# VHH binders against Peroxide stress-activated histidine kinase mak1 (mak1), part 21

Target 1, 123 residues: Peroxide stress-activated histidine kinase mak1 (mak1), of Schizosaccharomyces pombe (q9p7q7r1507to1629)
Amino acid sequence: SVLLAEDNIINIKVISRYLERIGVKFKVTMDGLQCVEEWKREKPNFYSLILMDLQMPVMDGYQACNEIRKYELENDYPKVPIVALSANALPHVVLSCKDSGFDSYLAKPITLQHLSLIISGIL
Key: E = the ipSAE of ESMFold2; O = the ipSAE of ESMFold2 at other seeds; V2 = 0.75 times the mean of E and O plus 0.25 times the DockQ between their complexes.

## First folded at step 17 (VHH; framework vhh_7z1x_3)

Design j1 (from p6 with E105Y; at its last look DockQ between E and O 0.83; V2 from the best seeds 0.00; counts 0 for: pae E 4.5 > 2)
Fold by ESMFold2, look of step 17:
Structure j1 (fold): chain B 123 residues (1-123), chain A 122 residues (1-122)
Amino acid sequence: as target 1 above (123 residues)
Amino acid sequence: QVQLVETGGGLVQPGGSLRLSCTASGFTFSEYAMNWVRQAPGKGLEWLSGIRGSGGSTEYADSVKGRFTISRDNAKNTLYLQMNSLQPDDTAVYFCAKDWSDEIYPGDFDYWGQGTQVTVSS
């Protein structure tokens, strides 16, 4: 199952339709805190992938990723794949994602092709 | 196969106008709704306008209503966006997007153009 953290309504609709076309189960959360709490609510490995927008209200993607990685370390959980959703692929954004514990990134607007490749590489 | 190519972007003074074009190929253009979407620097996607395949039905986001006009020429497989009264906040990459169907559903797109930059500045 895929967990999507995204606050932009248009991007949520675009990504949701892509996930439906790919045929994977998913859940949408609209800020980083909701994402962290939903991920904690389920058993380890319930979500095979987190798609995480970097800019969100309440808790941004960098903070949310950091919280998940800390929780995994403290509880000896397996590392869930977390892919950042970024407005751009500038070098400083890419490096910040690596430093925060993201496994990869996708630049917006996200395409079905790129999302399919990410999911195929995990599932 | 499906290809959407935007042109007509550029640098414009505040209060100015631009007309964007999107040339489509690889599908029956008149059977699908078409849309304009923009992405300002560091911001998320914003749907602007949509038009049904016949050209008879249009929709606009409140942020551009009255300033922007969507149109299409099915004989030329071309989608247009006339943008008037441009302001610095209109600075963005503008994309044309093909809907999955002939209904205007913002966000329900299967193909995107590469985008054209519009910059509104002195």
Scores: ipSAE 0.218, ipTM 0.637, lowest interface PAE 4.5, mean pLDDT 87
Fold by ESMFold2 at other seeds, look of step 17:
Structure j1 (fold): chain B 123 residues (1-123), chain A 122 residues (1-122)
Amino acid sequence: as target 1 above (123 residues)
Amino acid sequence: QVQLVETGGGLVQPGGSLRLSCTASGFTFSEYAMNWVRQAPGKGLEWLSGIRGSGGSTEYADSVKGRFTISRDNAKNTLYLQMNSLQPDDTAVYFCAKDWSDEIYPGDFDYWGQGTQVTVSS
């Protein structure tokens, strides 16, 4: 299952439609806190991928990723693949994603082909 | 190979106008709804307008209704957005997006252009 954290309604529709066409199960959360709590609610490895927008209310994607990585370390959990969804590919964004523990990132607007490639490499 | 190419962006003064174009290739243009979407710096995607394949049925977001006009020329495979009364908060990258179908469903897109920058500033 894929966990999507995204607060923008249009982007949620776009990504959800792509995930449906790819044929994977997914759940949507609308901020970083919801994402972290939903991931914690399930057993380890239930979600095989998290797609996490960097800009969200309540808890942003950097904070959410950091919380997940801390929880994994403190509880000896396997590392879930987390892919950042970003408005751009500027060097400071790439550095911030690496420092927060993201495995990769996708620049918005994302395409079906790029999302399919990421999912095929993980799932 | 589907391709969408936006042109017509630029720098304008508040109250000014711009006309954006999107040239389409690699599919039967008249069979699909087309859309304009924008992304302001540090903000999420905002759907602006859609038009059915025939060109007769259009829809607009409330934020641009009355100021922006979507149109298409199926003989030239070109989508247009006429933007009037531009204000600083219209500053964004503007994208052309192809719908999966001939119905206007904001967010139901399969192909995007690379975008054209519109900047509204003194």
Scores: ipSAE 0.239, ipTM 0.656, lowest interface PAE 4.3, mean pLDDT 88
ESMFold2 (binder alone), look of step 17: mean pLDDT 87; pTM 0.877

Design j2 (from p6 with G107A; at its last look DockQ between E and O 0.85; V2 from the best seeds 0.00; counts 0 for: pae O 9.3 > 2)
Fold by ESMFold2 at other seeds, look of step 17:
Structure j2 (fold): chain B 123 residues (1-123), chain A 122 residues (1-122)
Amino acid sequence: as target 1 above (123 residues)
Amino acid sequence: QVQLVETGGGLVQPGGSLRLSCTASGFTFSEYAMNWVRQAPGKGLEWLSGIRGSGGSTEYADSVKGRFTISRDNAKNTLYLQMNSLQPDDTAVYFCAKDWSDEIEPADFDYWGQGTQVTVSS
C-alpha cells in the first residue's frame, strides 16, 4: 500500500488517479503530522512507499521524514522507501532531501511515466 | 508520446498583459478538454481555466474570471491563455494540462508540460 502526504487538492487528485491507473492501493494524508501518525498506526512494512510533499502545513515533509527515520532507528524497523515530491529539482533541494533521509525525489508536476517507474522499481 | 510545451511567459508590469501558448502533440487534440494551472513560488497548484475539445465551452476559476481568456486552435494543436490586468499575485509558473476526457474536470489531468514563468513586478 502507498501512503501519500499531500495538502493540495489538485495534486491529490492527479496522483490518486495515477495510482489507480497503476493499480496500487493507497491512503491520503494532508500534512506531515498526519503522515507520520498514519505510518506509525500501521504495522511495519504495511506501507511499501511513502510519497511525501516537501511543503505542507503543520509538519513539512523534511520534518516528517526525519521523524519516520528517527522512529525506525529507535525501534529497529526497516527503512520504508520515502520519495519527496518537490516543486523543483534545484541542487539545494536535492541536498536537503538527502540530508533528511529521503530515498529519491520527483519534481512536480508529477507524470504518470515517472511515477510508474518509481513504483515499479520499489514495489 | 504526449508532449505539451508552454511558451509566452516573461516579465510584465502590474496591469499588463501576456498571452501564453501550449503546443500539443501525441494525441488527438480536439478530443480532449485542456486546462491551465499555475504554481506560485513555494505554493501549491491552482486550477485557472478549462476548455472543451471543440473550443465552445469554457470554465474559469473565480480568481481569474473576467481577466483571463482560454482559447484553442485545433488546426495548430495549440492552447492559449490571454492574461489581462496582471498583478504581482499572478506571478507563477503556468502549465497547460490535458484532461482525461472531453469533460472539464478541475484537478483531473493526465499530462502537463514543463511550464512557463510569468513574473509581474514593478
Scores: ipSAE 0.011, ipTM 0.396, lowest interface PAE 9.3, mean pLDDT 84
Fold by ESMFold2, look of step 17:
Structure j2 (fold): chain B 123 residues (1-123), chain A 122 residues (1-122)
Amino acid sequence: as target 1 above (123 residues)
Amino acid sequence: QVQLVETGGGLVQPGGSLRLSCTASGFTFSEYAMNWVRQAPGKGLEWLSGIRGSGGSTEYADSVKGRFTISRDNAKNTLYLQMNSLQPDDTAVYFCAKDWSDEIEPADFDYWGQGTQVTVSS
């Protein structure tokens, strides 16, 4: 199952339609805090991938990723793949994603082909 | 492969006008609704306008209604956006997007262009 964290309603709808076409199960959360709480609520490995927008209200994607990675370390959990959804792929954004514990990134607007490639490489 | 190529972006003064074009290939252009979407610096995507395959039906977001005009030339496989009365907050990357169908659905796109930059500044 895929966990999507995204606050923009257009992005949510676009990405949700891509996930439906790919044929994967998913759940949507609208900020980083909801994402962390939902991920913690389920058993380890229930979500095989987190797609996490970097800019969200309440808790941004950098903070949420960091919280998940700390929780995994503290509880000896396997690392869940986390892919950042970013407005751009500028070097400072890429470096910040690496430092926060993201496994990869996708630049917006997200395409079906790139999303499908990421999912096929993980699932 | 489906391709959408935007052109016509650039720097324009406040109050000015600009016409964007999107050339389409790899699909039967007239069978699908087409849309314009923009992304301002540091912001999310905003749907602006859509037009059905025949060109007979158009829709606009309230933020651009009366200033922007969507049109298409099916003989040239080209989508257009005429933008008038441009202001600094119209500064963004503008994308054309192909709908999955002939219905105008602001978030229901399967293919995108690479975008063209529009900058409205003194």
Scores: ipSAE 0.072, ipTM 0.501, lowest interface PAE 6.7, mean pLDDT 86
ESMFold2 (binder alone), look of step 17: mean pLDDT 86; pTM 0.875

Design j3 (from p6 with D110E; at its last look DockQ between E and O 0.90; V2 from the best seeds 0.00; counts 0 for: pae E 2.6 > 2)
Fold by ESMFold2, look of step 17:
Structure j3 (fold): chain B 123 residues (1-123), chain A 122 residues (1-122)
Amino acid sequence: as target 1 above (123 residues)
Amino acid sequence: QVQLVETGGGLVQPGGSLRLSCTASGFTFSEYAMNWVRQAPGKGLEWLSGIRGSGGSTEYADSVKGRFTISRDNAKNTLYLQMNSLQPDDTAVYFCAKDWSDEIEPGDFEYWGQGTQVTVSS
């Protein structure tokens, strides 16, 4: 029940192997637009977590997160946990994530330990 | 606790060479495939090379074949990357990655190093 938005083939493989090791079901989307569309396609609460890369083609992670939050408000939906995947943790990146509606962030490269902790917090 | 520590990065002129090292601890080094991966500014992760635990089997991405050489010294728990004929587009953070197994498969990594910066400019 995890939705992964990531366009880098290596990072997709790394995170997918981690999710398999943790034992959760997941789906991969390759840009922010696909992520928003896939999330909307399912019923509320179908995905218990979205892992969202900030830099993606077509629609970036900031835009995608903002679209999801706006849709939730407009439709009185529960707030899905959204975790940003970021190349760095500089203050301006952290602020931009907060302003876009992300719940937290993970710095790349993503580690099994940090991902496991995030998932344990939602399960 | 598994640790991977990269060293040897720095500033180098186009056409120059660098040797990167990755010191491993917290696991039986010789039992696992090891890899080098890089991330250029504004780019995604790119797998460069892998080497099996014995050191006898290596693989390279086409982008670095002939210029880069992966090796390991199992007695010193150290992985190496010799980089020759460096170009400005080789500028990146270079990471050492431990595979889940002794199979070389790009992206099949369990642990990462901190990365070391390589900058190629004049």
Scores: ipSAE 0.416, ipTM 0.763, lowest interface PAE 2.6, mean pLDDT 89
Fold by ESMFold2 at other seeds, look of step 17:
Structure j3 (fold): chain B 123 residues (1-123), chain A 122 residues (1-122)
Amino acid sequence: as target 1 above (123 residues)
Amino acid sequence: QVQLVETGGGLVQPGGSLRLSCTASGFTFSEYAMNWVRQAPGKGLEWLSGIRGSGGSTEYADSVKGRFTISRDNAKNTLYLQMNSLQPDDTAVYFCAKDWSDEIEPGDFEYWGQGTQVTVSS
């Protein structure tokens, strides 16, 4: 199952249709805090992938990723794949994603082809 | 293979106008709704306008009504956005997007263009 953290309604609709087309189950959360709480609520391996927008209200994607990585370290859990959804691929954004513990990134707007490649490469 | 290519972006002064074009290939253009969407720096995607395949039905976001006009030329497989009375807040990357169907539904997009930059500044 895929966990999507995204607050923009247009992007939610786009990515949801892509995930349906790819044939994967998913759940949507609308900020970083909801994402962290939902991930913690389920069993450690329930979500195979987190798609995490960097810009979100309440808790942004960098904070949310850091919270998940801390929780994994503190509980000796395996590292869940987390892919950043970014407005751009500028070098400082890529570096900040690596510092926060993201495994990869996708530039917005997300395309079906790029999303399919990421999912196939992880699963 | 489906391809959407936007052109016509650039630098314009406040109050100015630009016309964006999106050339489509790889599908029957006239059978699908087409849309314009923008993304301002540090902001999320904003749907602006949609037009049905025949060109007879259009919809606009409140933020651009009266200033922007969507149109299409099915003989040329080209979508247009005429933008008038541009202001600094219109600075963004502008994308064309193909719907999954002939219905105008914001966010129900199958394919995207790569975008064209519009900058409104002196």
Scores: ipSAE 0.419, ipTM 0.757, lowest interface PAE 2.6, mean pLDDT 89
ESMFold2 (binder alone), look of step 17: mean pLDDT 89; pTM 0.904

Design j4 (from p6 with W100L; at its last look DockQ between E and O 0.84; V2 from the best seeds 0.00; counts 0 for: pae E 4.6 > 2, framework grips)
Fold by ESMFold2, look of step 17:
Structure j4 (fold): chain B 123 residues (1-123), chain A 122 residues (1-122)
Amino acid sequence: as target 1 above (123 residues)
Amino acid sequence: QVQLVETGGGLVQPGGSLRLSCTASGFTFSEYAMNWVRQAPGKGLEWLSGIRGSGGSTEYADSVKGRFTISRDNAKNTLYLQMNSLQPDDTAVYFCAKDLSDEIEPGDFDYWGQGTQVTVSS
């Protein structure tokens, strides 16, 4: 299953439609805190991928990613693949994602082709 | 091989106007609803407007209603967005998006272009 953290209604629908076409199961959360809580609620490896928007209310994507990585280290959990969803692809954003513990990133608007490639490489 | 190409973006002063165009190919243009969507710097996607294939039915987001007008020319396979009374908050990359059907459903897009930049500033 894929966990999507995104607060933008249009982007949620676009990505959800892509995930449906790819044929994967997914759940949507609308901020970083909900994402962390939902990921913790399930057993390890239940979610095989997290798609995480960087800018969200309550807890942003950088904070959420850091919380997940800390929890994994503290509990000796396997590292879940986390892909950042970014409004831009500038080098400083890419470096910030790497430093925050993200495995990769996708620039918005996300294409079916790029999402398919990411998911095929993980799942 | 669906292709959508946006043009008409640029720099404009506050209060100004721009007309965006989107040329479509690779599908029967008149059979599908078309949409305009924008993405401001550091923000998510915002649906702005949609128009049915015939051109007879349109919808607008409240944020642009009264200022923006969507239209299409099916003979030219071209979608338009007339933008009036532009303000700095309208600064964004503007995308046209092909709907999956002739129903206007924000987010039900299968193809979109690479976008055109609109900047409202001095």
Scores: ipSAE 0.193, ipTM 0.597, lowest interface PAE 4.6, mean pLDDT 87
Fold by ESMFold2 at other seeds, look of step 17:
Structure j4 (fold): chain B 123 residues (1-123), chain A 122 residues (1-122)
Amino acid sequence: as target 1 above (123 residues)
Amino acid sequence: QVQLVETGGGLVQPGGSLRLSCTASGFTFSEYAMNWVRQAPGKGLEWLSGIRGSGGSTEYADSVKGRFTISRDNAKNTLYLQMNSLQPDDTAVYFCAKDLSDEIEPGDFDYWGQGTQVTVSS
């Protein structure tokens, strides 16, 4: 199952439609805090991929990713693949994603082709 | 290969107008609904308008209704957006997006252009 953290209604529809066409189950959360709480609530292998928007109100994607990685280390959990969704792919954004513990990133607007490639490499 | 290329962006003063164009290739243009979507700096995507393949049916987001007009020329494989009464908060990258079908469904897109920048400032 895929966990999506995204607060933009249009982007949620776009990505949800893509996930349906790829044929994977998914759940949507509307901010980083909800994403972390939902991931913690389920057993470790329930979600095989997290798609996480970087810029969200309250708790951003960098903070959420860091919380997940900290929790994994403290509980001896395997690392869940986390892919950042960003408004741009500028070098400083890429570096910040690596420093926060993201495995990969996708620049918006997200295409079916790029999402399919990421998912096929993980799932 | 499907290709969408937006042009017509630029810098305008508040109250000004621009017309955006999107040239399409690699598919039968008249068989699909087409859409305009924008993304302001650091913001999420906002659907603006859609038009069916025939050009006879259009839809608009409330935020642009009355100011923006979508149209298409199927003989030239070109989608247009006439933008009037532009305000600073219309500053964004504007994308054209191909719908999966001839139904206007915001968010139901399979191909995007590279976008064109529109900046509204004094």
Scores: ipSAE 0.206, ipTM 0.597, lowest interface PAE 4.6, mean pLDDT 87
ESMFold2 (binder alone), look of step 17: mean pLDDT 87; pTM 0.877

Design j5 (from p6 with F109Y; at its last look DockQ between E and O 0.86; V2 from the best seeds 0.00; counts 0 for: pae O 4.0 > 2, framework grips)
Fold by ESMFold2 at other seeds, look of step 17:
Structure j5 (fold): chain B 123 residues (1-123), chain A 122 residues (1-122)
Amino acid sequence: as target 1 above (123 residues)
Amino acid sequence: QVQLVETGGGLVQPGGSLRLSCTASGFTFSEYAMNWVRQAPGKGLEWLSGIRGSGGSTEYADSVKGRFTISRDNAKNTLYLQMNSLQPDDTAVYFCAKDWSDEIEPGDYDYWGQGTQVTVSS
């Protein structure tokens, strides 16, 4: 299953339609805190991928990713793939994603082709 | 195969106007609803306007109603957005987006253009 953290209703619709077309199961959360709590709620490896928007209310994507990585280390959990959803691919944004523990990133607007490639690389 | 190319962006002063164009190829243009969507720096997508394939039915987000006008020329496979009374908060990358069908549904897009930058500042 894929876990999507995204607060923008248009983005949620766009990405959800893509995930449906790819044929993967997914769940949507509306901020970083909800994402971290949902990921913790399930067993390790239940989610094969987290798609995490960087800018969200309550807890942003950098904070959420860092929290997940900390929890994995403290509990000897396997590292879940986390892909950042970014408004741009400027070098400082890419570096900040790596420093926060993201495995990769997708620049917005996200296309079906790019999302399919990311998911195929994990399968 | 499907291609959407936006043009007409640029730098304008507050209160100014721009007309954006989106040239379409690789599909039967008149069979699909088309949309304009924008993305301000660091923000998510905001749907602005949609137009059905015939050009006879249009819809607008409240934020742009009265200032922006969507139109299409099916003979030229071109979608337009006339933007008037532009203000700094209209600064964004503007995309045309092809709907999956002839229904105007925000977020229901299968193809995007590359986007054109609109910057409103003095």
Scores: ipSAE 0.244, ipTM 0.647, lowest interface PAE 4.0, mean pLDDT 87
Fold by ESMFold2, look of step 17:
Structure j5 (fold): chain B 123 residues (1-123), chain A 122 residues (1-122)
Amino acid sequence: as target 1 above (123 residues)
Amino acid sequence: QVQLVETGGGLVQPGGSLRLSCTASGFTFSEYAMNWVRQAPGKGLEWLSGIRGSGGSTEYADSVKGRFTISRDNAKNTLYLQMNSLQPDDTAVYFCAKDWSDEIEPGDYDYWGQGTQVTVSS
């Protein structure tokens, strides 16, 4: 199952339609805090992938990723793949994603082809 | 191979106008709704306008009604966005997006262009 953290209504619709077309199960959360709490609520490995927008209210994507990685370390959990959804690929964004513990990133607008490649490579 | 290529972006002063173009190939252009979507710095995607395949039915977001006009030339496989009365808040990357169908449904896209930058500043 895929966990999507995104607060933008258009992005949610775009990515949800892509995930439906790919044929994977997913759940949408609308901020970083919801994403972290939903991920914690399920058993390890229930979510095979987290797609996480970097800019979100309440808790941004960098903070949410840090929280998940901290929780994994503290509980000796396997590392869930987390892919950042970024407005751009500027060097400071790429470096911040690496420092926060993201496995990869996708630049917006996200295409069905790029998302399919990520999904097939992880799942 | 579906391809959408946006052109016509650039730097313009407040109150100015720009006309964006999106050249389409790899599909029957007239059978699908087309959309314009933008992404301002540090913000998410915003749907602006859509047009049905025939060109006779259009829809606009409230934020651009009266200032922006969507149109298409099916003979040239080209989508247009005429943008008037531009303000700094209109600064963004502008994308054309192909709908999955001939219905205008924001967020229901299968292909995107690479985008063209519009900057409104003195």
Scores: ipSAE 0.258, ipTM 0.656, lowest interface PAE 4.0, mean pLDDT 88
ESMFold2 (binder alone), look of step 17: mean pLDDT 86; pTM 0.872

Design j6 (from p6 with S57Y K98R S101D; at its last look DockQ between E and O 0.95; V2 from the best seeds 0.00; counts 0 for: pae E 2.6 > 2)
Fold by ESMFold2, look of step 17:
Structure j6 (fold): chain B 123 residues (1-123), chain A 122 residues (1-122)
Amino acid sequence: as target 1 above (123 residues)
Amino acid sequence: QVQLVETGGGLVQPGGSLRLSCTASGFTFSEYAMNWVRQAPGKGLEWLSGIRGSGGYTEYADSVKGRFTISRDNAKNTLYLQMNSLQPDDTAVYFCARDWDDEIEPGDFDYWGQGTQVTVSS
């Protein structure tokens, strides 16, 4: 299952439609706090991938990623793949994503082709 | 393969007008609803308008209704957006997007253009 954290209604629809076409199960959360809480609620490895928007209300994607990585260390959990969803792929954004514990990133608007490649690489 | 290419963006004064074009190739253009979507700096995607394959049915977001006009020329495989009374809040990258079919459903897109920048500044 894929966990999507995204607050923009149009982008949620776009990505959800892509995930349906790819044939994977997914859950949508609308801020970083909801994402962290939903991920914690399930067993380790229940979610194979988190797609995390960097800018969200309540808790942004950088903070949410940090919280997940801390929780994994504290509980000796396997590292879940987390892919940042970014408005751009500027070098400083890429570096900030790496420093926060993201595994990769996708620039918006996200295409079916790019999302398919990311998902296929995760297994 | 499917390709969408937007042109016509640029710098314009408040109150001005621009006409965007989206040239389509690699598919039967008249069989698909087409859409315009924009992304302002630091903001998320905003659906603006859609038009069915025939060109006879259109929908608009409230934010642009009355100022923007979507149209298409199926003989030229081209989608248009006429933008009038532009204001600084209209500054964004504008994308054309193909719906999966001939029904207008905001966000239900399978192909995107690369986008064209529109900047409204005095």
Scores: ipSAE 0.407, ipTM 0.761, lowest interface PAE 2.6, mean pLDDT 89
Fold by ESMFold2 at other seeds, look of step 17:
Structure j6 (fold): chain B 123 residues (1-123), chain A 122 residues (1-122)
Amino acid sequence: as target 1 above (123 residues)
Amino acid sequence: QVQLVETGGGLVQPGGSLRLSCTASGFTFSEYAMNWVRQAPGKGLEWLSGIRGSGGYTEYADSVKGRFTISRDNAKNTLYLQMNSLQPDDTAVYFCARDWDDEIEPGDFDYWGQGTQVTVSS
């Protein structure tokens, strides 16, 4: 299953439609805190991918990613693939994503073809 | 290959007007609903308007009703957005997006243009 953390209703609809077309199961959370709590609620490997918006209320994507990586280290869990969703791919954004523990990034607006490639590369 | 190319962006003063164009290729243009979507700096995507393939039915977001007019010329495979009474809050990158089919549904897009910048400032 895929876990999507995104607070923008249009972007949720766009990504959800893509995930449906690709044929994968997913769940939506609307801030970083909800994302971390939902990921912890399930067993390791239940979610095979997290799509995480960088800018969200309550807890942003950088903080959420850091919390997940810390939890994985403390519990000797495997790293879940986490892909950042960003408004742009400027070098400082890419560097910040690497420092926070993200595996990759996608610039908005996200295309079906690029998302399909990311999903295919996981499995 | 499906391609959408926006043009017509630029810098305008408050109260000014711009017309955006989106030239389509690689598909039968008249079979698809088309949309305009924008993204302001640091904000999320906002759907603005849609138009069915025939051009006979349009929809608008409340934020742009009365100021923006969507249209299309199927003979030229071109989508338009006439923007009047522009204000600083209209500053954004504007994208055209193809719906999956001929029904207007915000967020149901399969192909995007690369966007054109519109800046409204004194």
Scores: ipSAE 0.414, ipTM 0.760, lowest interface PAE 2.5, mean pLDDT 89
ESMFold2 (binder alone), look of step 17: mean pLDDT 89; pTM 0.898

